# VHH binders against Probable endonuclease 4 (nfo): the designs that were tried, part 8

Target 1, 285 residues: Probable endonuclease 4 (nfo), of Persephonella marina (c0qri1)
Amino acid sequence: MVKIGAHVSSSKSLDLVFDRGREIGADTIQFFLSSPRSWHWKERSDEEKELFIQKRRETGISPVIAHSSYLFNLASSDPVLRKKSINGVIRELKLCEELKIDYYVIHAGKSKGLKESEAVKNIIDSVKEIFSKVKLKHTFFLYETLAGQKGEIGKTTDELAQLMEPFKKENTGVCVDTCHIYSAGYKINDEEGFYSYRSELSKKIGLENVKVIHCNDSKTPFNSKRDRHEHIGEGSIGYKGFEFFLNDEYFRRLPFILETPKTADWDIKNMERLRRLIRTAPVAQ
Short names: E, the ipSAE of ESMFold2; O, the ipSAE of OpenDDE; V2, 0.75 times the mean of E and O plus 0.25 times the DockQ between their complexes.

## First folded at step 1 (VHH)

Design a58 (framework vhh_surovatamig_d1)
Fold by ESMFold2-Fast, scan of step 1:
Structure a58 (fold): chain B 285 residues (1-285), chain A 124 residues (1-124)
Amino acid sequence: as target 1 above (285 residues)
Amino acid sequence: EVQLVESGGGLVQPGGSLRLSCAASGFTFSSYWMSWVRQAPGKGLEWVATISQDGSEKDYVDSVKGRFTISRDNAKKSLYLQMNSLRAEDTAVYYCATSPYDYLTEHFYGMDVRGQGTLVTVSS
């Protein structure tokens, strides 16, 4: 069974993500560990952490995915921002390990006037420091594919391969976002384009290192370099792109997470739309 | 039909204050995260502030922290932005939105901005 879910609110208490996931019929969930646009870190009580573990077992929702704060820039040439970002990631990963969160998704960073090669080096150095301070025994650290907005690092498979190469012995991988790769110039809604992209992932990263699929349609056209999410089937990607991922022999085994416009009603509708695209009894030869 | 109507903008001198309002209809307002986004002349959309369904979580872009306060009244189906210590750089059309796109910090809310906006001009 393909596991489909959505990003849900962690407002008030982390354990509530399971109640919210259950309400929308999610098999798997993603959430933020703290406000994604604030440097304020909320320490979680032991009671809250125990409730999180208990409700995970009770609901059967799995895998569980945390998304990093949007304030982090591991590429930053500003030593204050870079150190704050490194320390923030360390705090988030320690909580992930404590709560047995399966995947941690991060945007690698933005160049902000640096040459791309320097930004990549800074990210690698930042991640080396992070892994020297946090041993990942359970959680996988996942770089997300990015749309190619100004200065974004992680917009090409080659960039992601460079970021991953030093960490092959660590729990690392990639989160593929359908809106991002479509906007970056991978024509995943065309059969030839989908298989070309899949082949590129396999060759440059290793298909087994792709761990999460973010399912977002695109408000903007192919190769727009813009990150604007739309409801499944209502954007420029359309149903065909999602059908390819959901019926792929490898990708269909991964969690599919919606980050489409946030209402409880639309998450239910979009999950149903994705489920309708899954083929019944495909004959593979 | 989701409808958002912004109001409260105007011309104000640097250091002044304005309170923006957004009246929502056509959906269950209390179930939605709400945001204020702005567009300065010749620039793209910029996220300003976000508030959770019940008002317990609030976030701001760094440039407005300590100056702006987002709030909501679910009974009145209204969203507010109290803007203090206004600067020339705050000049923009302000929109309220469900799932706004943030060009500075990337997406979380990938939905198009709704409503016609309200113009804020900070000028001496």
Scores: ipSAE 0.005, ipTM 0.249, lowest interface PAE 10.0, mean pLDDT 86

Design a59 (framework vhh_7uia_1)
Fold by ESMFold2-Fast, scan of step 1:
Order: sequence, then structure tokens, then C-alpha cells
Structure a59 (fold): chain B 285 residues (1-285), chain A 123 residues (1-123)
Amino acid sequence: as target 1 above (285 residues)
Amino acid sequence: QLQLVETGGGLVKPGGSLRLSCVVSGFTFSDYYMAWVRQAPGKELEWVSSISSSGSTIYYEDSVKGRFTISTDNAKNTLYLQMSSLKPEDTAVYYCAREGYSDYEWDAYFDYWGQGTQVTVSS
């Protein structure tokens, strides 16, 4: 079974992500550990953490994925912002370990006037400090592919390979977002473009290091460098791009997470759209 | 019915100021992030600013940071954008927008929009 799910709200209590996931028929879920637009951190009670673990077991929803706050910039030349970002990531990863969250997805950072090489070095130094303070025994730390908006680090496979190189012995990997890579200039919605990209991932990162697929169609055209998510099949990527990922011998074993626009029933509709594109049974039986 | 009604646009000279207002009806204003999004002639939509339901968390596009101020008056169900030090590049139709449930990115999803108000910065 290909595992398909969506980003769900974690408002009020973290354990509610499983009720919300069950309601939409998700196999797997993603959520924020706190407001992604706030530096405020809400400490979670032991009761809430126990309930989270209990509901995970009861629902069978797995793997579970946390997305980092949008406020973090591990590349920042501003030492105050960079230190706040490092401390924020440490805090989120500690909670991930406590809750046995499988994957943690992060946008590496933005250059904000730095040379890209300096931004990459700052991210590597930031991640070294993070791993010196948090030992990941369960959770994998995943850099997400980015759309190529101004200053974004992680928009090319080469950048991601540079970020991963010092951490091959740690639980690290990559989250591939279909909207982001299409907008960055990888034409994944035709056969040649899909297999070229897959080959590039294999050669530069290693396919085994790709752990999560974000399934988002694109409101904007190929190579737009814009990060605008659309419903499956209604954007510029169209159904073929998703069909290639869902039926690939490796990618079909990964969790597929929707971050498409939210309205009451759209996650259910988008998951149905993705399931209709699956042609073969999963490898594991 | 849900409605977002923008006012306050107009013609101003470079360096001038305008305050845009957006009156909302048909939903609980304080339950949602609210945003300003603009579209310059012949260009794509560009997110400008967002404000949290509590009004305490605010984000700006880099090009407007320090020049524009977003705010809300929850008692009046009104969103504001105070624009100062206006530049010709700020010429656009400005839209008030409600951010949808579970926003993943700052400009990824808006579920309700106003009709827009024209801002023209020209000498």
C-alpha cells in the first residue's frame, strides 16, 4: 500500500493530529509542533505526549512527520536570528525524539545578501551545533527541496548534496516537494524530465536518502521560481508528474504528503486523485 | 455571505502615504490570519503582508518591510495596511485576503478575496 496523507492542524493538542488524520482517511500525516509563524514555544504536558503515542498506535497512522517553523534561518548572517533558529530546531527535534516522530522537514535557510557558499557554510555550522546538542536515535532530519525563490538554499540537488555531506553518519535525508522542484526547473511531468531528475538524485544524494515526498501541484508555470501550491491535477504539473512518483519502484515506498490548499473536503479529494494514479501493488506484502 | 471590501486606494506621488482598509463580514475575524496581496500591471500576484488572528504575529515581504504596517481592529472587523514612503514600484491592485485553514506557506493559500483597490504611485 502506498502511504498517502496530508498536513493536518495541530491546534489545541498534538494528539488531535491523529483524529484529524483518521477523519480524512490518511495513512500518514504531517503537522507543525507549534505555530510555524511564532517564536513562542508551547511546552507539552506528559499526559498530552502519552495520548499522542497512544493514538498513533490506535489509528495505525504511520509514518508521522513534523515540519519546522517557517521563522528559522540556519543560514542567517544575523547572529541573533541564527542562534534563535538553532535553539528552535533543537527544541523541535527534542520533542520529535520524545514523540517518536519519524521525519523532521526543514527549509535549510535563505542567503539574505550572503554569497550562496557562505550561506551553505553557515547552515552546515548551524546543523553541526544542533547535532552536538541533540542525538537523533529515531527521527530523521530532512532538508526540503526549495522552489528557487530569492536567496533560498536547497533549490538544487548540488546544494542539498553539499548540506548532507558532513552528516552521512547522522539520521539525515531529503524531502522532495513536487511543486518546488517543478518551479525550480526540473520537468518532472514528462517521462524524460522525471527520469533525469531521478538519476540526478541517485548520483548526487543517493535515492535511499530521499525519505518523504510532498505532493503539491503548482499554481505557477515550470521554472517560475515561485512557491504556490495547487490541487492535484489542477495546476501546471498535472497528473502525469504524480503518476511517475507514485509508480516508481523506490518512491512508491515513501510517505506522500499533501500540502495542497485547504478547504473542508479537498484533502479527501486530492488523496482520492493520487490513489487513482497508482497502477501497481506496493512491493512489500 | 462572506465579503471582503477594500477602500483607501488612489493616486499618490512618490514618497507619499496611503492607508488601505478592508472590512470583512460573514465570519469570525479573529479566527483567521489576514493578508494583503498585490498585483502590478502585467505581473503575477505578490504577497505583501500577513497578520495573525491575535494580531501579535506579523510578516512582511522584504521590499515593503519598514515602509508598510499591517494591523487589525477586531471590534470593527477591519484589516489595515498603512503604506509610507511609496515608490512607483508599489503601483498595483491591492487585495485583502483571508488565509485558509492550515496554511503551510505564507502565500500558498487564500480562500476568500476582496475585489481589490488600485494604488498608483506616479509623479
Scores: ipSAE 0.012, ipTM 0.206, lowest interface PAE 8.9, mean pLDDT 86

Design a60 (framework vhh_rezetamig_d1)
Fold by ESMFold2-Fast, scan of step 1:
Structure a60 (fold): chain B 285 residues (1-285), chain A 124 residues (1-124)
Amino acid sequence: as target 1 above (285 residues)
Amino acid sequence: QLQLQESGPGLVKPSETLSLTCTVSGGSISSSDYYWGWIRQPPGKGLEWIGHIYYSGSTYYNPSLENRVTISVDTSKNQFSLKLSSVTAADTAVYYCARDYGDYEFSEYYFDYRGQGTLVTVSS
């Protein structure tokens, strides 16, 4: 029922994400469309694109999620960087539409010395330009919750609501990252804290606009404002936080994606850990 | 305290393989918290990420270079190495080795420690 997967390498060819997802037993997958640390864009052959569609069907892995490059800053006051970021996002979204990728996850941007209000305005203006140049018929554009590192825009539900308001007619939404919100100050591993956060999302964004859950434990303490991912159950969040999301009547219907450290068989182990937290008791639907 | 030091030839002939080694001191390369990588800066250009490796051997490469790049790790020597094949004059750059602590973290700065850099000139 609950779809659990991981971020997988798209190295060599995009279609290989399905082979890699199948090898680890993933129901759903996330990947980069290009290197997250390079401005280089690799044009994809028609053969590779056809093979991507074919392997998606053959594996049954769905939904599929693309994560944006880490180099983009839609808030940038540097016109060269801002224009490169806008063009990069447009390019990535066009490929998402072509490949029927369900969700596109992006970090909204960093203020970098700008007033918060100016950074938010720049992001909104950047996204307006993006949607003027690419029409999303299938893919949803998702702002990710951020940990609250210096200058990050998107660390509070209020900031995310502000970014989403102009785009209610577009395919937009939110990706909730458990490590990020815990680091930002939402105590999701406490029952009261979990339901408080859920209520805040419902009131300020609309629960239906939450589309993806990133499952990451935290190497650092609650409210640390640091983005340090840890294996499920081995960090400061612990199993309780994940148990709340996995058994929630709404969140349990969303894809759960691991972005935990990529060594040995850890994706298999972490997916198994998440699956063990799912309750088998009958629930009213 | 952690130090990284590049070593290798400063001159490589076109079509040959560029080979560099990074020696890590003051910290273990076998840490589960870090990746170890290479970045370069061609004359008059910005920094370009080449790739990084985890101590287990897992690698991620810049797609523009992935068909020519191999990064390897030797935990017994606390070293990691770069091989870049089929070099041309465009590969002339200052090459840095670096510790990379962000694997899926939003950050403009993925490297918290870098070597001094070593100039590699591709010329006959």
Scores: ipSAE 0.011, ipTM 0.312, lowest interface PAE 9.1, mean pLDDT 87

Design a61 (framework vhh_surovatamig_d1; at its last look DockQ between E and O 0.08; V2 from the best seeds 0.00; counts 0 for: pae E 5.5 > 2, placed apart)
Fold by ESMFold2, look of step 2:
Formats: structure tokens, C-alpha cells, sequence
Structure a61 (fold): chain B 285 residues (1-285), chain A 123 residues (1-123)
């Protein structure tokens, strides 16, 4: 079956992500390990960690995905920001390993006035430093596809291939965000565009290295280079783009995570909309 | 018609206090996470604070933690920001916003509509 879920709040206590996921009927969940708007790192008690592991087992929600703080910039030429970012990623990955979180999703970095080639080199150097201090035994480190706003690195398959090349022996991969790639110029809401993108992923990244789908519609039009998520079917991508991903032989096996606006019960409604798009086959379960 | 109307700004000395208010109408206020965002002269928008639907969860940008308190009154459809120990760097136009993405760091996720309320912290 296709695993569909949403980003849920990790506020107050990490274990509550499972309660929040269950409340919306999620098969899979994503959350931040700390506030994405703060450099404050909250040390977690052994009791909180034990509750997290217990509730994961009891609810059966899987895979479990952490998203990095948005404050991190692994490309930064500012040594203070870059060091804080590297240390932040190290702390988050160590907690992921302790809690056996399956995927850690990160926005690779922003050029912020740097030449793109220099930004890519800085990201690679930062990730080399991170992996020199963290051994990933369970968790996969995933670069997220980005829309390309404000000098974002990771908007094209070529950029992702370059970022991944030094780390093929590590637990690394890619998270594909439907809103981001649509805004970056991949016309995934028509058949030709979807299969062209799929072929490009296969050739340049290896399809098996795509591990998570962020399933978001877009408030802005095709190729806008803007990151504005919208409810499924309410944006410019429309149902067709999600139908292609949900019914693809490979992508249907991946977790689909909604990061749409958090108003009313829209997570429940969006998951229902996605499930209606799945061509189901008889299952002996 | 969704409306968000900010008030309570003004000129204040460093170390002083102000309380901002936001009157909401045209939507079910209690369904939304709400946020304050601000824009300092010559700078981009900065997220300040967020509060969930029932007020049980609050979060703040590091620079205001311990000084600012966000609150809401769902019966009055109002959002508040208590600002204590004000500093020159807090000078900005403050906007009330529906927080469409909850805990996301992105000003694109905030739905702000009012003219804002100007806070000036100056000797």
C-alpha cells in the first residue's frame, strides 16, 4: 500500500508526533527535531526518547522522517553560520540514529552571493565534515529538491548528482518535492513532463536513490522559482501530477509527505484526495 | 473577506514595553495558527512568534525569547504580542498573519493583509 502522511508538529515532546500522526490518520510522518526558527537545541531526556520509541512501535507509523532546521546553510561563506549549521546537522543526525529515524531531509544550501560552483563545493566540504563525525547505520541523509529561489542549491537533477557524487558509499539519497520541482521548471503535471523527469532522475541520480516524496501543490505557476505550497488540487499542479507519482511502479513504494498549509483539518482532506488518485490492486492482507 | 488589523505600536524608549493587538474577521479565527512577523527598515520580513489554535503551543525567534509573549483570545478573535525590554533592533512594522504552515521557517507561509503597526525603539 502507498504510505501517505504529513509533516506534524514536534512541539512540547517528540513522542507526540505519533499521537498527532494517528489523529490525522497518517501512515508515515515527518517533523522537525527542534524549532526550524531557532538555533536553540533542546536536549531530550531518556524518558522522552523511550516514549518516542514506544509510541513508534505501538502506532506502527513508518517510515519516520525528520526535516532539518531551515536556519542551516551548509553553503555559507560566513564561518560562524557554516559552523553552527554543520554542528546543528551533526546533533540532529545523532538523534536520528539514536531514535532510528529512517530519513533526514535537508535543504542543501543557499549561495547568498556566492558563485553556484563555490556554493556546491562548500556544501560538499560541509557534508564531508559531518560524515567524519557521524556514522549513519540506519538513517539516510537526503538532499531535498528545491525551487531555486534566493540562490538555492538543488533545483536541478545535475546539481543533486554533483552533491551526491562524493557520498555514494554513504547512506545518502534524494527527497523529491513536487512543488519545488514544478517551480524549478519540471512540468510534472503532464505525462510527457513526468516521464521526462523520471528518466532524468534515473540517468543522473539513479531512481533507487529517491527515498521520500514531499507531496505539495503549488500556489505559484509553473517555473515560478517560488516555494509556495498549496492544498492538493487547489494549486497549479493539480491532481494529475500527483496521480503520476502515486501510481508509478517505483515512486508508489516511497513515503508521501504533505507539507501543505496547516489550517482546520486539511491534512485529513489532502490525504483523502491523494488516496482517491491511487489505482489499487487486490491485496491479500 | 479576510481582515487582520494591527494596533498598539508607537515610539518607546529602549527597555520599555508595548502590547500589540490584532483584530481578526472574515474567517474562523480559532481554526488557525497565528503569527507575528516584522519588517525593519531596509530589510526583509522576519518571523517573530507563532501560537497554535488553542494557545497551548508557542514559539519565538531567538532574538525575542524571554522578552516577547504571544497570546490569543479566540472569543474576541484577537491576537496579542506583549513586548518587554525593547531594543533598537526591534524597530519594525509588525504584521499579524495567519500561519498557513505552522512550524515552517518561511515568510512565504504567512498570510498577512493589514498595514501593520509601527514600533519605533529610540532614545
Amino acid sequence: as target 1 above (285 residues)
Amino acid sequence: EVQLVESGGGLVQPGGSLRLSCAASGFTFSDYWMSWVRQAPGKGLEWVATINQDGSEKDYVDSVKGRFTISRDNAKKSLYLQMNSLRAEDTAVYYCARDEYGDYWSTEGFDYRGQGTLVTVSS
Scores: ipSAE 0.078, ipTM 0.544, lowest interface PAE 5.5, mean pLDDT 89
Fold by OpenDDE, look of step 2:
Structure a61 (fold): chain B 285 residues (1-285), chain A 123 residues (1-123)
Amino acid sequence: as target 1 above (285 residues)
Amino acid sequence: EVQLVESGGGLVQPGGSLRLSCAASGFTFSDYWMSWVRQAPGKGLEWVATINQDGSEKDYVDSVKGRFTISRDNAKKSLYLQMNSLRAEDTAVYYCARDEYGDYWSTEGFDYRGQGTLVTVSS
């Protein structure tokens, strides 16, 4: 069974993410634990946490995914920013474990003037510090594929492999964003390109380590190195790009999360569009 | 209490310019990304522009790129939107919004929004 959902607001109270998921008919959901664009951290009450757990049981929405703050940069050469980022991730992961959130998705960081090797080293060191202070028993720490904007680390499978290597014994993995990899130069909107990328993931990362699919079309052309999401079928990727993932023997087992613009009833429309692309039988590899 | 108060709207001819302002209070302004959103008559709320804490990062909806400029003054706790080469389709109520629990392309990610200021572009 293919799980399809969307990013939903966690405004006002965390438990409301399940209500909002239900409203759009989501099988799975993603949300922010706190403001993704503020350093402000809100402590959650015991009552709120209990309601979260209760509503999860009642709705059956699963898996549950948290996305990290956009402010975090684990690669930063600024010691203040890097430390703040590390501490921010620690707080978010602790809350994830407490709430038994399944996946935590993060953008690893940006070099911002550093050599790529230095940025990668900083990220690895940051994650080591994080895992020294947080033991993940339930939650998986997932690196998200990035579009290839200036300085981004995680734009290639090789970069992700480097980041993951020191943490093979930890709950780590990858979240694949279709818009990002398309923008980064992986031609997933045709059959040859899709299978090429799949093979690359298998060889360098391991398919079993891919845990979440962010399902977004692209406003910009192939290999644009820009991160601009579009509604399913309205961008330059098109329906075929998503059909390959949805009907793949392995990927169809994963949660598909929409991060498309929140206007009108587009979440419902996009979910329906994706569901229409699902075949009864998967494509054997 | 968090407050956002917009000003600067008005009637302008196509090709004209306006500068919107937003006065923020009741929170640490410099800790937050800020955005402008707009609602045209008979349409839903649309994201227009976003700026990070120190102004080093900005983003715009495609239809306003090259024409609109978002900026901020943290000392004055103020957000601005310089609008040039205005078009009829820019007619809307413009709101100042504080980013909180969403992506910049989502109107659900703003936990506070002002009363808005009306911009009318007409010949």
Scores: ipSAE 0.059, ipTM 0.531, lowest interface PAE 3.1, mean pLDDT 93
Fold by ESMFold2-Fast, scan of step 1:
Structure a61 (fold): chain B 285 residues (1-285), chain A 123 residues (1-123)
Amino acid sequence: as target 1 above (285 residues)
Amino acid sequence: EVQLVESGGGLVQPGGSLRLSCAASGFTFSDYWMSWVRQAPGKGLEWVATINQDGSEKDYVDSVKGRFTISRDNAKKSLYLQMNSLRAEDTAVYYCARDEYGDYWSTEGFDYRGQGTLVTVSS
């Protein structure tokens, strides 16, 4: 069984992500640990944390994935923003460990006028500080593939390999977003492009280090360098790209998370669309 | 043609209140998350508040929590922002924005934004 789910709201209480995931028929879920547009952090009560663990067991929804705040920039040359970002990530990772969240997805950072090599160095230094302060025993820290918008670090497999190199002994990996890689210039919607990209991941990152697939179609054309998510099959990638990932011997074992537009009942429709593309079911033990 | 038309801005003294309204047309309003965003003089856009399709989920930027309330009336195709205990730092042009929640994962943008309504907190 391929595990398919979506990003769900964590508003009011974190335990509600399981109720919301169950409501849409999700096998796996992603959510924010706090508002992604706010620096405020509310400590979670022991009761809420216990309910989160309980509801995870009751629903069977797994793995569970946290996405970092969008306010973080680990590449920042602004020492105030960089320190706030580092402290914010540490807080989020500590909560991930407490709640046994399987994966933590982060955008590495934006150069904001820095040289690319300087931004990469800043991210590596930031992550070294983070891992010096939080020990990941369960949660994996995942860099997400980015679309190549101005200043984005993590848009190429080479950049991701550089970011991961110092942390091979830590729980680190990569989250592959279909819209982002298509927009960045990987033609995953044809057979040659898909297997070329898979081979590049295997050679430069190690395929086993890819842990999560974000399933988003693209409103913009191939190699647009624009990050615009679309409903499955309605964008420029089309069904074939998703079919390749869903039926791949390795990728089909990973959680597939929708971050498509949250209009009407589209999460249910997009999950149904993805399930329809699965050609083979894994043999149960 | 998607249109968002804001109203209700004006000049108020610190501690005062204003209620902003946004009239939506050209799309199925009840299908969309909606947001209020603002731009202070000489600064970039700042997200203020968001509300889901049926109003059961709401979120706010920290500086306005407890002071501002976002609401919607799907029958009237209208979005509202009740602003209480206004501060000088709330001075900005306020925009109603159509929010495809999925775009927040990838972009810091909105599909459509209105013309804005100016709120000045002074004196």
Scores: ipSAE 0.027, ipTM 0.441, lowest interface PAE 6.1, mean pLDDT 88
ESMFold2 (binder alone), look of step 2: mean pLDDT 82; pTM 0.840

Design a62 (framework vhh_7yz9_2)
Fold by ESMFold2-Fast, scan of step 1:
Structure a62 (fold): chain B 285 residues (1-285), chain A 122 residues (1-122)
Amino acid sequence: as target 1 above (285 residues)
Amino acid sequence: QWQLVESGGGLVQAGGSLRLSCTASGFTFSDYAMGWYRQTAGNEREWVAFISSGGDTTYADSVKGRFTISRDNAKNTVYLQMNSLKPEDTAVYYCAADYGEWYSDTEAYDYWGQGTPVTVSS
């Protein structure tokens, strides 16, 4: 059974993510641990944490994925922003460990006038400090593939391989976003392009290190370097790209998370669209 | 070539309301997510509200239930309806436009307005 779900709101109380996931029929969910565009951190009560654990068990929703705050920039040349980002990630990862969240997805950072090599070095140094402060026994720290917008680090498999190299002994991996890689110049909606990309992942980072698939169609064309998410089948990727991932012998074992536009009942519709692309139900072998 | 022009700021008494507007030109407004930020002297810019190109909204905890962000793509305008204003809401309010729906870097929004001051008297 392919696990399909969506990014759900964590507003009011963190345990409500399971109620919201169940309402849309999700097998797996992603959410923010705090407001993604605010530096304010709300400490969670023991009661809320207990409810989170209880509802996870009651709903059977798994794996559970947290997305980092959008304010973090681990590449930052501004020491104040970089330190705030490091401390913020440490705080989020400690909560992930406490709640047994399976995956933590982060945008590595933006160069902002730095040479790309310097930005990569800053990210590696930031992550070294983070792992010196937080021992990950359960949660995997996942770099997300990025669309290639100005200064983004993590837009190529080579950049991701560089970021991961020092941390092979840690719980690290990659989250592949279909809109991002398509926008960055990987033609995953073409058979040749899909298998070329899969081969590149296998050779440069190892397929086993890919842990989550973000399923987003693209409002903008191939190689646009623009991060604009669209409903499944309504964008320029189209159904074929998703069909390749959902029926792949490795990727079909990973959680598939929608981050498509949230208006009305579209998460339900997009999950149905993804399920209809599965040619045969996967079974454990 | 691009512009974000903010209006609707000013002086208001605590408990009152203001509606901020931000009109865009020089880019395809409907393709952009829009945000409102505020800044007080000596502090960094604080995110207030966000609306995606598709109309999905998010709010900072400090303004949830009091502020509403909306957009009119035909007029290339984003609005911030501010109700139940408090003296602590006194700040310069900035409009920002971002092409990426999941974009995280608040300092690197593609376009920023010049800011509109809001003063809430006690």
Scores: ipSAE 0.012, ipTM 0.325, lowest interface PAE 8.2, mean pLDDT 87

Design a63 (framework vhh_7zox_3)
Fold by ESMFold2-Fast, scan of step 1:
Structure a63 (fold): chain B 285 residues (1-285), chain A 122 residues (1-122)
Amino acid sequence: as target 1 above (285 residues)
Amino acid sequence: DVQLVESGGGLVQPGGSLRLSCVASGFTFSDYAMGWVRQAPGKGLEWVSDIYSGGSTGYADSVKGRFAISRDNAKNTLYLQMNRLKPEDTAVYYCAKDYYEGSWDDTHFDYAGQGTQVTVSS
C-alpha cells in the first residue's frame, strides 16, 4: 500500500493533527510545529506531548513529517537573520526528537545577492552549527527541492549534493516536490524526463537519501521557475507525472504528501485521484 | 498582558476611503505576523489581509488592489488603508496577532481586539 496524505493544520494543539488526518483518510501527515510566518514559539506542555504520542499510536498514521518555518534563511549574509534562523531550526528539531517525528523538511535558503558558492558555504556552516547542538537519533533533516525562484539554493540536484556532502554521517536526506522540480526544469511528466531525473538523483545523492515526496501539480508551465501548487491532474504536470512516481519501485515506498489548495473536500478528492493512478504496469525499470 | 486597540472605523459613502490603525502592546511586535479579519452582521470571520514579520503581505481576492496593509515596528502599529469601499465591505474589523498557516490556503489567526465598525452606505 502506498502511503498518501496531506499537510494538515496544527492550530490550537499539535495532537489534533491526527484527528484531522484521520478525518480525511490520510495514511501519513505533514504539519508546522508553530506559525510558519512568525518568530513566536509556543512551548508545548508534557500533557500535549503525551497526547500527541498516544494519538499517533491509536490512529496508526505514519510516517509523521514536520515542515520548517518559512522565515528561516540559513544562507543569509545578515548575521542577525542567520542566527535567528539557526536558533529556530535547533528549537524545531529538538521538538521533533521529543515527539519522534520521522522527517523534518526545510528550504535551505536564498542567496539574496550572494554568490551561489558563498550561499552554499553559509548553509553548510549553519547546518554544522545546528548538528553540533542537536543530536538527531530519530528525525531525518531533509532539504527540499526548490522551484528556482530568484536566489533559491536547492533548485538543482548538484546544489543538493553539495549541501549533503559534509553530513553523510548524520540523519540527512532530500524531500522531492513534484511542482518544484517540474518548474525548475525537470520534465518528470514524460518517461524519458522521469528516468533521467531518477538516474540523476541516484548518481548524485543516492536514491536511499530521498525520503519524502511532496505531491503537487503546477499552475505554471514547465521550467517557469515559479512555486504555484495546483490540484492533482488540473495543472501542467497532469496525471502521468504522478503515475510515474506512484508506480516506481523505490518512490512508491515513500510517503506522498499533498500541499494542494485547501478545502477539506479537496484533500479527499486529490488523495482519491492519486490512489486511482496506482498500478503495476505503466513504469518499466 | 497582550493588548490590541483598533481605531479608524466609521460611516463612509461607497467609493470612499478609511484608514484603520491597531496599536499593540505587551509583546515584541516585530516578531509576530499581524493581520486584519472582519465579520459582517450574521456572518463568520473572513480573513482580509496579513503582513509577516519580514514585511511580505497577503490579501483576500475581494480586497486585492483596493486595500493596503502596512506596519510601523517602531510605533508597534498595524495599518489598513481601505480605498474604493463597497457596501459589502461593511463589517467589524479586528486586528489579529500571530497566526498558523497549515498549508498555502489554510490560515488561522489568534484574535485579541474588540474591533472597529466600518459601515459603507449612502
Scores: ipSAE 0.012, ipTM 0.276, lowest interface PAE 8.7, mean pLDDT 86

